# VH-VL binders against Protein PARTING DANCERS homolog (PTD), part 15

Target 1, 248 residues: Protein PARTING DANCERS homolog (PTD), of Oryza sativa subsp. japonica (Rice) (q6l5b5)
Amino acid sequence: MERSTHSTGWTCLPPPPPEPAAPGRGVCAMSTSWRDKQQPSLINFIAAFLAANSYRLNFLSISPDFIFNNGELSVAFIFETNWDCQNEGAVFSRVNMLKRQLKHLYVVVAVPTKEQNESFNRSYHKYGMKLGFPTFVPVTDPEMGFEKIVKIAHALGVCKQQDIISRLKNEREQAVQCTDSFLRVLTSIPGIDNHDANALAQAIGSIEAIAKASKKFILENTDLSTDKAETIVRFFRDPQYYLSPKIN
Below, E stands for the ipSAE of ESMFold2; O stands for the ipSAE of OpenDDE; V2 stands for 0.75 times the mean of E and O plus 0.25 times the DockQ between their complexes.

## First folded at step 3 (VH-VL)

Design n7 (framework fv_namilumab; at its last look DockQ between E and O 0.01; V2 from the best seeds 0.00; counts 0 for: pae E 14.6 > 2, off the site)
Fold by ESMFold2-Fast, scan of step 3:
Structure n7 (fold): chain C 248 residues (1-248), chain A 119 residues (1-119), chain B 107 residues (1-107)
Amino acid sequence: as target 1 above (248 residues)
Amino acid sequence: QVQLVQSGAEVKKPGASVKVSCKAFGYTFTDYYLHWVRQAPGQGLEWVGWINPNSGGTNYAQKFQGRVTMTRDTSISTAYMELSRLRSDDTAVYYCARDYGLWSPFDYWGQGTMVTVSS
Amino acid sequence: DIQMTQSPSSVSASVGDRVTIACRASQSISRYLNWYQQRPGKAPQLLIYAASSLQSGVPSRFSGSGSGTDFTLTINSLQPEDFATYYCQQSYSTPRTFGGGTKLEIK
């Protein structure tokens, strides 16, 4: 017997949680004015390369040539696809303007000939000192230059993901340390054991709340004996207990 | 001298898990990605995934997602690949290999670890 | 995923012969193609990267050419130690993908 071909039950389940972004997945914004100055073959190469590396490409009116955003940071690029020996100051003027607005800015310069490379080096020494030696990346051709751009953007994104993981680990470690401190304080009270401390943690939840709790409140919310409840109240309200705590 | 040294051969039953190690020598462990590649007897090379030892970030081939986990321990310059719910067709030599970055070749390879899955 | 196709799957040759192996990508990978040699019972070894760059220590009889989708590995004047299986690999995108391999056998 053949069964009905209609789907059963799958769409009635709650949706799965969203998957975390994979490393290197992000958005690349390309300047429309930069795009219009380039040969179509280079634009086609860039679009194909971004797609192959899981980047979405948007054409926008932006001041740098490229901005990469992978959720955690934005990285901007100036991309000179053929160094102009006749206009050496133009790129450094753009860098000076943009470095004030952007935390992460890289300059990638294609210098296909020895003459162009020598011209670029002279300009960099002339202007670099005033700009604090910003990150300039010389390359021999525009395709290599764009590949370098994507590699830099991806590497920075991966480093930022590590910062998030580090923050989450630190938060978890701090939470564990706070719990250990809580139990240490409670077990330092004479006659209070780990079972008692855990009962207080489950029922009342904080040192501040326990310190303010009445004997009646402790007895009503825990299974501790009258003697233990009295000891806890005395510990937090007796100046001698405060001045001479014991760690068990 | 650069060297990647892998753990010894493993024999597992179907449904079990295996954890293979790859220890790096002669370079800064966190400067290079580590990839895992397998080769079934008489067959070609199949990419499993990579780990970035610096960040702990990973990327797995779709075929292995849900069954493979890659980790590392930077204190001993060692990467690990754990494959769970083993099947007979997981029988293969598993290699680790390093690369400098996203578009780089695999310039050094481990010696390989034979994993045999049999009843 | 980028599919890599090698031809032929096997080739028989004699010492001193010139051997050519082809590799085709299902889409353009620019110059990001690598060639590996695998001797029986051994791990693969890098021969050529970026389509035509010879890895340090690799004999000059090995050369690579091509760009885009079509690539070639050439061994000029085959030596006895060259009888092995050869694999191409694209490093243009993730996942990394390999050709099916070409087994070079003694005629």
Scores: ipSAE 0.000, ipTM 0.411, lowest interface PAE 15.0, mean pLDDT 79
Fold by ESMFold2, look of step 4:
Structure n7 (fold): chain C 248 residues (1-248), chain A 119 residues (1-119), chain B 107 residues (1-107)
Amino acid sequence: as target 1 above (248 residues)
Amino acid sequence: QVQLVQSGAEVKKPGASVKVSCKAFGYTFTDYYLHWVRQAPGQGLEWVGWINPNSGGTNYAQKFQGRVTMTRDTSISTAYMELSRLRSDDTAVYYCARDYGLWSPFDYWGQGTMVTVSS
Amino acid sequence: DIQMTQSPSSVSASVGDRVTIACRASQSISRYLNWYQQRPGKAPQLLIYAASSLQSGVPSRFSGSGSGTDFTLTINSLQPEDFATYYCQQSYSTPRTFGGGTKLEIK
């Protein structure tokens, strides 16, 4: 099958696999500035991984490193592939600026050595990140980091209650515990912030229990509004909640 | 419980085609890739290709380009592999196997389908 | 394509022995190396993924190690049910490729 030449400016990259018949999972935008700083082998594996997961890849001039559009939801990522203590101020300044501009932001940081991991942890504390918002995801290598990015984007794009629970349960990432998965799922719900997620955690506890909770129970046991409570119930129970963007 | 159930053994003559099925149970069929792997008698494992059941997208090993077609029917959670212009060296057990993305292992396998090509 | 070289091609051992099987990739595959066990007449079965992670339900006498290009599968205190053929497989890139296999036989 013929493909459009949507990957202009790529060097040393193989052609993508033939694009299958629609529908796909969504669109991934990669920052051109970020791409041009990376080893070509990493870009090659990112492109292949996106194609295998039915994402269209666009190279755009965007402020974060990646934006995934999964129907009605957009989620942004900062992807720091090589942590450098000497640039910690610039990294956290960018995180603070983008978290005010972007509602759904994750930061993935490759810290392959013990020294880099320790340096990152010191910098994280130094810059006063209270709840870990935005969510930071440290990883041991960039390929693992991008795998996590796509798994987060996939989880956010699925509206089926059972599919989300089954997917998270079957994930085999040993470094990621229930706490990160819990916050990732809850804050992925449109209009649900960190305070709301913490209130749900304290009142109800598990993702499975929240998925089964009535609107009345949520309203009686949390400070969430009626609109937020309805959104949570719909997210877990309506198989059509995940939709393409509306035309307007 | 996750299970992959394949169609029964086939005996074919050289030049014919064979179509092997793989029906999925116990999971959401469209959320996982299906791979096909073959094993000639007394030999090792050889990857044939994969299908994305959600999109219908495929990727085939170069050796099989032009002779293999992988399809699926999402309404009955079933994947198919068709191999045409059969040769005697296509005699093998053909397995389907599941993964949940690039970099993951094959965590569940079908029981295998013996395809024998003889004159 | 990434070539996977597995050694030895066969090994003869007794119940209770410790056996080590090696697998080498032609280029770095990070930790994305998997091990499968295949008993005669059966489909392969996942033992170890991501070089060292034990699949649920697999006995603790099985272990894996390695990263980059060199990987090993170790079976401690061999049991009668462990006599089978073992395959390594890389899941780092397409096409997925397998080692040639190691047949473990009773001495």
Scores: ipSAE 0.000, ipTM 0.420, lowest interface PAE 14.6, mean pLDDT 78
Fold by OpenDDE, look of step 4:
Structure n7 (fold): chain C 248 residues (1-248), chain A 119 residues (1-119), chain B 107 residues (1-107)
Amino acid sequence: as target 1 above (248 residues)
Amino acid sequence: QVQLVQSGAEVKKPGASVKVSCKAFGYTFTDYYLHWVRQAPGQGLEWVGWINPNSGGTNYAQKFQGRVTMTRDTSISTAYMELSRLRSDDTAVYYCARDYGLWSPFDYWGQGTMVTVSS
Amino acid sequence: DIQMTQSPSSVSASVGDRVTIACRASQSISRYLNWYQQRPGKAPQLLIYAASSLQSGVPSRFSGSGSGTDFTLTINSLQPEDFATYYCQQSYSTPRTFGGGTKLEIK
C-alpha cells in the first residue's frame, strides 16, 4: 500500500504585481536660488515631505520659490522662511512683480516672533496689499509653512480635477440626454426600433439630417430594411403621414 | 560625538592664497550650515561667511566679498575656506562653526587654524 | 549690519563673586542672542542661546536675560575656570555679528 504522498505543491502565487505606484500627485519645482539660501535641514525636510506625499522634486531656475504642477494646474509660491524686518520692501516688490505674471500665487511667510509678525502686518498695510491678491499665509515655522504649501497645492489640484470631472460628467449626461431624446423621436416612428435609431444616429447624425436624407442614402449607409427606410422618409417628408395618428 | 577638525597652521606671504579645511564628524554634514569666523591676535570674533553643505550655497561678509571662497566635499564631510590676496591684517585664527537651525547659535566649533601673513 | 556692544570690556573679580556683563544691539533682535565663553588658546564655546537658554553641559551658575536690544549675562559664584573672555552674538540676521568681548580677570 504505497502511500502516494500527494505533495500538494503550494503553487506560490507570484506576488501580486506591485500595486501601480500611486500616480504621482504632481511635480514640485523648487527655485535653486531659494534653495541655496535655506538651511540644509529645511531642504531635507521638504524633500522627504514631498516624497512622502508622492511629489517629484525638481530644482529649476524659476522666479517664484516653488511651482506645483498638478496636472494642468500650476500654483506658484513665494516662501519667506526668515522674515527680515529691515528688508520688507524687497519682499513686497517681488510679490508685486510676480503677482502680475502668475495667476495662482501664494505668499507664505514665517514669522515666529511677535516682532516679526508685527513687522509683517505693518508692511502688509504699508505696501497696500489687497486682501487675497495674492493670498498671504503667515506661519510660525518653515516646516509648518511648507506643509501648508503642499496642502494648498493639493487642494487646488483636486478642485480642478473635480471640476473637470464634473464638467465631463455633465457633458456626458447632456450627450446621453440628447441621445435619449433622439432615440425617443425615432422610435416613435412605427416600425423603428432602438437598433434602427442607433444605426441612423451613427450613419447620419441628427434628426434634421435624417429628415433630409434620401431613401437611397439611408439604405446605403444603414442596415435598415426598405420598408423602414421608406417609413422614415414618409414620416419626415409627407405631411399627411406626419399628421396621421401614429400607432405607438 | 560631534566634532569639527581643522587643518594645520599656515604661513603665507602677502598676495598669496590660503585654503583651510574643516572636517565634520559625528553628524550628517549636509544637515547644517557651516560658518567661518576669524579672530585676529588679541582681538574679537569676526564672521566671515557661511556655506550650505547640501546645496553649496554661500553667503560672505561684505568685507571678504571677492576674496573668499567657501566650498565643500560632501563625500568626505569637509568644508573649505579659501582666502586670496592675503594681507597682514588677515593674520588670524580661523574657526569653522556649526549652527543647528534657523537663527541658531554656533553649538560646535573647530579647534581653529592659525594663518600668519608675513613678508 | 547689526552692531553689538558689550560692557565692560574688562572686569576683575574674585572667586565666589557675582559678575554681570551687558550686551546691547543697535536694533531689536528679539531673543536671538547667544553668549560664548573663550578660554585662552581655545575656541569659543556656547554658553547661552536664545537670550536665556542654557546650553547643555553648562553650569547653572550661568544665566542670561533680556530681549529686544538689551541683554545680560550673569555668572553667580565665580569659579576658577570662569576666568575667560565672553562674547555676545546676534543670530537674528546675516551677517552674524559679535560683541567686542568682555575679559574676565582674576582680581
Scores: ipSAE 0.019, ipTM 0.527, lowest interface PAE 7.2, mean pLDDT 86
ESMFold2 (binder alone), look of step 4: mean pLDDT 94; pTM 0.954

Design n8 (framework fv_namilumab)
Fold by ESMFold2-Fast, scan of step 3:
Structure n8 (fold): chain C 248 residues (1-248), chain A 122 residues (1-122), chain B 107 residues (1-107)
Amino acid sequence: as target 1 above (248 residues)
Amino acid sequence: QVQLVQSGAEVKKPGASVKVSCKAFGYTFTDYYLHWVRQAPGQGLEWVGWINPNSGGTNYAQKFQGRVTMTRDTSISTAYMELSRLRSDDTAVYYCAREATYFGLSDYFDYWGQGTMVTVSS
Amino acid sequence: DIQMTQSPSSVSASVGDRVTIACRASQSISRYLNWYQQRPGKAPQLLIYAASSLQSGVPSRFSGSGSGTDFTLTINSLQPEDFATYYCQQSYRTPYTFGGGTKLEIK
């Protein structure tokens, strides 16, 4: 049977194949003050679960309950292991303080009874449904709650990796388009061949710089002949040969 | 040069298990994932699963989950696929294949083993 | 699972002909599409990866195109060694799935 996962906010699809065997997922920092308030059985479960999922566990004096760092992203968690019906506003005050300090913050709340779930929902509607408030994830027990914390941290790390891959792809496609346009403009100059165009690209580097280059500058920085250098200068400065830099 | 060399043909009875090997040459064994793909006589290609030789991590097609086990021995650059509780419809040529990536943007099988014929009959 | 459909299942052609093989995915797979050639009694061999990238050592008469759900493999000017079975494959999502194959036969 598969365990259900509540909303983690916006997530990216992981690229196939999945890499569950990748060396170490990252580091988990647990608040020492939070640790000291919990049952030892829960701390033992958390330590074993993190080890099984290739996270290193550090105990630190931190403001949230957990911080996960996988190299690219840090994500923080507030983990309420048993909702207090007698103090419905306490966690939201803490969230209001921490959301100003932390870019990525999630709140996981254990509501094992119907009464606790109803109490939490009332409090959430009253205090938590505001623009800019973090995602709240209700769970039925603390063990499930921690499993969801790890899943959220992992999913955000995967989403960050997918964004990096997308950016690399876009940068390479942009570079190819820019290079093609650059070479197309240069080879359109009468008497300039592919060798000449590549020499200009390597030595000067941009259309704007070439368009502003003097004959002397071209000759000093390339192996082009005097006649070819003059042709290039005329091409960019003679009104009949002036080209727009935005040729697609 | 890169080469994947598989173990020889096997004949098994229904209910038995078979273990096929794939030895890698010409590259760093732990740098590339290895996949297993089978082909029944006269049929198309069917993906079985993959193993990461560096970590030993695996991923199996659901159809084979519980019956297939993939392992490796890094000291001899060899990967193994063990298929248990064999049925007549497991009769196929089993291939190992190396996975390469194109700038991390696409994954493909650039080298294949010669194949191992596994025949399951009574 | 992502279903890969190839058409046609077989084609008869002569040396020098231009042949096109189509591959359709049941959902968008971006450019996670590879083409393999399999000669009788041999293991498959990679021809094209990332939908359109030619594998090193593969003759330039082979080309691939497409993205999303529709992909094409083209062989320009068939040679005798090209008579084989061709498979498309998606690597977008596990399980990896292959097309049913296209057998290229001498006319």
Scores: ipSAE 0.000, ipTM 0.374, lowest interface PAE 23.6, mean pLDDT 79

Design r1 (framework fv_denrakibart)
Fold by ESMFold2-Fast, scan of step 3:
Structure r1 (fold): chain C 248 residues (1-248), chain A 119 residues (1-119), chain B 113 residues (1-113)
Amino acid sequence: as target 1 above (248 residues)
Amino acid sequence: EVQLVQSGAEVKKPGESLKISCKGSGYRFTSYWIGWVRQMPGKGLEWMGIIYPGDSDTRYSPSFQGQVTISADKSISTAYLQWSSLKASDTAMYYCARQGYKFSAFDIWGQGTLVTVSS
Amino acid sequence: DIVMTQSPDSLAVSLGERATINCKSSQSVLYSSDNKNYLAWYQQKPGQPPKLLIYWASTRESGVPDRFSGSGSGTDFTLTISSLQAEDVAVYYCQQYYDTPYTFGQGTKVEIK
């Protein structure tokens, strides 16, 4: 005798922490053409990192560089492991084509030098304005970049999967807050603490929704300050933010 | 049969621009990475960077990032190494070399282009 | 960056005798997925470009005489010329291609006593 009711999801409900080396977190597909252009050391790191995080790795001919499948959610990534100052428009051309095919697309760009970071910022402002400021995640090195990819994919998958579980079990289960994965992503934003992250989790409930949220939406749906709301918006849309010292 | 042919020796003054070439023949140019290696007079070999001519994906050594531009024109099977402003310290022999399939070592080398920057 | 160190800087060997050149990498160049060492040896004669002798630490390039052999794994590698010929007078370089930037050893000059 279960109630049939329409309900709004509370928060993402993370599963209990997985055991080390447990199988079944999800599947990661890596582009064979992307793989063949990378150095052996990076491919070795990626394979080991995925195995440590219980992802199966498949090498496939795919258009993005990576696709993560976590339950019913697919998240795609373009991963530029070393920004090319001499071909600044190439990645933005790929984004323009792929955004028409993929609902969830993130672009992770490694900019290890000051010159590469400056080159990328110029290109992002030039092309980003025309493309509606797609979600770009600049990083200092490829290994940290791939760690960030896995964290984003996991956080999105966990929140979507837990929302489904919560809807099916809303009469029977005490809600458990989506804390570890969700909080880790949000508290990686400079100036955002655990209290802020919990407020965002309760009010908005997903990393994807937060990444798309306007400053006005955050302010209307949370008790966060104007400065913190702007910091969150800039974090998901401003390529310089990940490499800047803490501001505000 | 399979070969890389580089442009001839250059003598330049500091501040001048320069573009040297490396033309591949006897193989599918767009399917192999082309690397550039510098050898200063009496010194060893220094890897500068590589390019995949099929899509112009380019990787640089940190020591050469911003100092040079590597490019390729797949329609004429030619790779290029370019300086916007030469320095006396750029005086060296410059080699292009094909990186073999699946990142096997540099199996085919150009004859080298001697660049002298003086006065 | 991976630093490649060769020893000795120069080597004088009589014709027909064995020449041994050592190369050390600052970190492992062994790729665990294929169990291959991404280490190459090149020969350079005066006025000529380098010539590939050995890749994956021990695989001899086509057309290279069998007196040339490579050995080692991980961080320590050796190039051996079993019976030195007059034509083998050259500078020899090791190179890692496991990670960018690719790096070369400083070279070992081999000459006849």
Scores: ipSAE 0.000, ipTM 0.438, lowest interface PAE 15.4, mean pLDDT 80

Design r11 (framework fv_denrakibart)
Fold by ESMFold2-Fast, scan of step 3:
Structure r11 (fold): chain C 248 residues (1-248), chain A 118 residues (1-118), chain B 113 residues (1-113)
Amino acid sequence: as target 1 above (248 residues)
Amino acid sequence: EVQLVQSGAEVKKPGESLKISCKGSGYSFTSYWIGWVRQMPGKGLEWMGIIYPGDSDTRYSPSFQGQVTISADKSISTAYLQWSSLKASDTAMYYCARDIYSGFPDYWGQGTLVTVSS
Amino acid sequence: DIVMTQSPDSLAVSLGERATINCKSSQSVLYSSNNKNYLAWYQQKPGQPPKLLIYWASTRESGVPDRFSGSGSGTDFTLTISSLQAEDVAVYYCQQYYSKPYTFGQGTKVEIK
């Protein structure tokens, strides 16, 4: 009577169906030139979010802004974190050059204001309509934009079917992914243990929300000490906590 | 400054258990991988495996899977390499190394000499 | 597994002369998406741990003298010491980190002639 329904998603409940072999843990390469133009708080958020999703982060001199390698598949991204109304054609010229080199390329654009959204829409109609693949994805803020990047990279990786054993293994891994991702990010913060991480996950619920939380909010919504709350705030806002760019 | 300090030399008999350590300092211990490399007397370097101390995720080289156990205690910033039953062929220098990229370590410990003889 | 083969096994060079060490991988270690070769070179002096010299085939690690240089792409790589100094007596290893298991070459011993 009942049929098994398929759903994709990043939630722990319900567990995702057995998808084609997912690459699992992968590598994310971030452009050093892109990194140097961003706010430290965004870089810290990205590092924490990648760790939460079992990606290793490398800083490299690369032409796109991000390259995700999920085993057998590589996916590239251009990420405009604050749309520039004064230079509306620049990103589309960059896409034209990169699409010839890269099989999988996506463009994520943050348009936090109505003016920026209107400017982007005009530019897309003028320059973007004939580019075809890659897909352009407007978002409202850079943190949500990066979450979208990771979702796209993961979704593309799960489309390749291998065999039943690979499916069963991936299903088991993904069943614990969200909880493990939360624990991984939060316990990577110096002085934060599993108990603290669970308290933060239950009270606040997402890495993005924790990264944006004030010290006062953490103290009012958890039983963490003042020192631990300070450490969490500093981890997401202090540039010394993101990974060294020595690889480039 | 970044430092990896390993435990002292060990002399053991075949069949004995052993656990050696690698203590990290001067960086966020839970944010970097720790790798283990073996060098047998007069021979080259061999990758054994790596661990991410933040969640204890461990990966082994196929030649070392089931031969050793890699673990970490993040409360004291220390990684471990352990044998349940040593063999004479385990006689070697063992290095730990901090890995920013898997297989590309930038800081190395001083090494722990393990001698297994009857 | 990617097999790394170095040549020669040993090399004797006079002080101030050029030393050249070759490294060959059984498969390409060039990654097309970032156009980087996943190849590193290490120096190991007697009684010491290995020291990273070169990564990404040609990028010199901070603090490494400019007489050390790496070149090559794909499967064939070279480490060059342009003017050998007494402190350069060591065993040199190449390593690929393109795919697991990560593998080292057998090593090249550099001695003064």
Scores: ipSAE 0.000, ipTM 0.377, lowest interface PAE 15.9, mean pLDDT 78

Design r12 (framework fv_denrakibart)
Fold by ESMFold2-Fast, scan of step 3:
Order: C-alpha cells, then sequence, then structure tokens
Structure r12 (fold): chain C 248 residues (1-248), chain A 123 residues (1-123), chain B 113 residues (1-113)
C-alpha cells in the first residue's frame, strides 16, 4: 500500500547497477514517512538519480526528509515538494526543532506556481529570516529540487573526502580540490564563471554563507559586478530565477 | 590512502572456531559493500559473500551459505569472516575487497583488496 | 550460476609482443537498459592480492597502464596487453558481477617466452 513498485524489493540486490555518473559515492537515507506521502513517479526519479550518481538508498525512520553520508560528513535535508499556501508556518516550525540537532541542514522548497512563490516569500520573511536558521533553496519543481539536493550533498562530501584522503596530503592541493567542488556548485549558476566562483570562495568560503549573503555583502566583499551579485542572490533566494531566461 | 588491512595468518585444527578481520581506512566504511573471496592453494578465486556495513545487509554465495558468517562492526570500520567449526577443506587464502556498487542496483567490481589472510587447517 | 571460462589456461609471450586472453560467460552479462557489460579483469602477481585492471568490460581502472585494454560484449570478452613487459607476468582473472553469486574465470597464467 505504502510503497511504489520501484521501492518493492529494495532489500534484494537487482542484477546490474547503472554506471556511476559521479565520483562521489555515498549513502542517502530517505524518510519512510516522507516517501509514503510522495507520488510514485517522484520516488522512481529519486531512486534512478541516486543510482546514476552512485549513492546507496536506504529507507529509514528519520526526522529530516533526507540524510546524505558521503565520507565522514552527514548533511540533512528538509524537502517540501509542493508548498502549502494554507499552512505557511509548518516548514519553519519543523526547521526550528531540527536545526539544534543537525549541524548541516538545508531546506529545499518547490514553488511551482506564482501564488506558491509569493506565499513562500511572505512566510520566509516572517518566520525564516532569523540568525542561525539554515539555508533555504527554492526550486520550480521537485525533480529540480532533488538534483539540487544531490549537488549540495556531493560538494560538501567531496570537500570532506579531500580533507581525509591521505594520498592528497598537500594542503594547497587538497584546498584546491575542495574549492573545485565548491566552484562546481557555484558555476552551475547561469552567468557565473570560474573567476567569479573563486572570488566568492576566497571572500565568503561556504555555500551556506553565500546562499544567505545579501547583494550588498557580495559587492562589498568581492570584485563581482552588480549584475552577477544579483544573479547569485536570485539563484538562492528567488524561486522565479529558475523560470527566467538563461543566457547559457 | 584507501586501504583494507586484514588480520594475520592462522594455523588451526579441524573443529576449532576462527574469526578473521578486515579493517577499512581512508574512506566512508559504511558507504561501500565488503566482499570476501577465497583462493584455495594453487586454485582460482571464489566469491563467498558481501556485507553492507551501514545496515549489516549480508548476501552469501550458495556454496558458502551456512558454512561461514560474515559480519561487520561499523564503529571500528571492521568486517569479519567467521567459522564455527573448521574443516581441512577450509585451508585457503581469504581476501576482503571493497565493492563499488550501489544498493539499488547491486554490486560492481572490486577496486580495493586486502593483503589476504592465510588460514591453514591441519591435524 | 553464470560460469566463466578463460582460454588459454597458460600463455607464453615474448617481451614487447601482444598477449591476448579470452573469457566466455555461460549467459549474457550485458544489461540492455544501460548497455553495459558487467565484466571485470584482475591481475594477480605471486604472493599478492588481485588488482582491478578493467571494469565494464572496457573501462581501464585509474593508474593502470595504457597497454591493457578490454573488449567484447555479451558472452565473449578479451583482455589485450599490447606490448608485454616483464612486470606483467601474472595470473589474469575475468569476473562477472551481473548476477549473484559473482563468478570468476579459472585464470590465465601469462609468462615470458
Amino acid sequence: as target 1 above (248 residues)
Amino acid sequence: EVQLVQSGAEVKKPGESLKISCKGSGYSFTSYWIGWVRQMPGKGLEWMGIIYPGDSDTRYSPSFQGQVTISADKSISTAYLQWSSLKASDTAMYYCARDLGTYFYGSDAFDIWGQGTLVTVSS
Amino acid sequence: DIVMTQSPDSLAVSLGERATINCKSSQSVLYSSNNKNYLAWYQQKPGQPPKLLIYWASTRESGVPDRFSGSGSGTDFTLTISSLQAEDVAVYYCQQYYRTPYTFGQGTKVEIK
């Protein structure tokens, strides 16, 4: 009843796994209660995407919606797949409970309509703009949202893996590779090149801090143009950014 | 450096119990399957089974089901292969190896191997 | 169980010459959905554990010299060493990971002629 066809038989090894698309192998734990509330097509997409990216998927009774363990780092996610305009405070109440227990927490929110986007922005202004709250990542649809989850988890996990892999002992080399992982996330933002991403890495240093940075803060602490600073702010804060025409 | 380090050689009598170990380091131990492979003197490689240390999910070759127990202690990044009662026919080199596969679709090739544990069972 | 058969059992090749090892599976190890062959090749030198050379039938593992190559699809596979070096003296094994139990070929011993 509760399971999609694709979740049936998770305890049995199917014949062949798909070829890994990404070098960062790890484990993804999905909340069973979250799974059971989602459309089967989304669960099928998630399972296929994780397999393609060499993540083992486990279904567990956990408090967040996802926990990624890649290397020694655990990153947790709350994933709201369809923003509820009638219960604007629910996600923020959940965040307040979980943020004290989880060092690395991100909140990904799907706002597919203009009404949902406006509702989310009002609620975020009222409840989510507090010191110590995690990064909120609005997206246009759940599939894009999950792709963003995997990108964040991978970038953070690769940095941690570079730090602990003893063959990569050179401090500058390890820092460069960790920076490269961070740079890959930032260069996924349309119009942001390697020079821009390096400037952000040097001045701000983390995805979470960049996601929370104001346009003024970016302009005062980097040599980025006004247009590029606006693009970064919109990428992390404006759900409509994903629906805007892209140059690249 | 990613590596698997196995326990030292063992000399046993038939009927004795034995537990050998395989310790992983330099990677997320709970994120990869660990396989066990037997090589009898002068013979080829035989796959015995695999374990996922994150949840102790264990799969055996039919030839080894009930003959051995595979386990893992994720708190010390160590996998184990155990016999309750050894036979002379258990004399072999035993390797552990890391499996690159994903949980959803199954295992992959073995990319990192332990140095091997020689087990000799004689009276 | 999928049975893996290698040929020849032993091979003597002069330094600098091509060495060719064949591997046949009793069932196809090609997965149609991703068009990948679930076949690996390992090298084992005396007193050492096996070392992964090739996975997905033709993808060379990082750090493995360019002279090693894998080819084939379905049930018939080949490992080629384009120019044999002294350090390549070893036993070579093919392995299928298409279905459990995973199975290895019996091994091919490569020696200098």
Scores: ipSAE 0.000, ipTM 0.402, lowest interface PAE 15.7, mean pLDDT 79

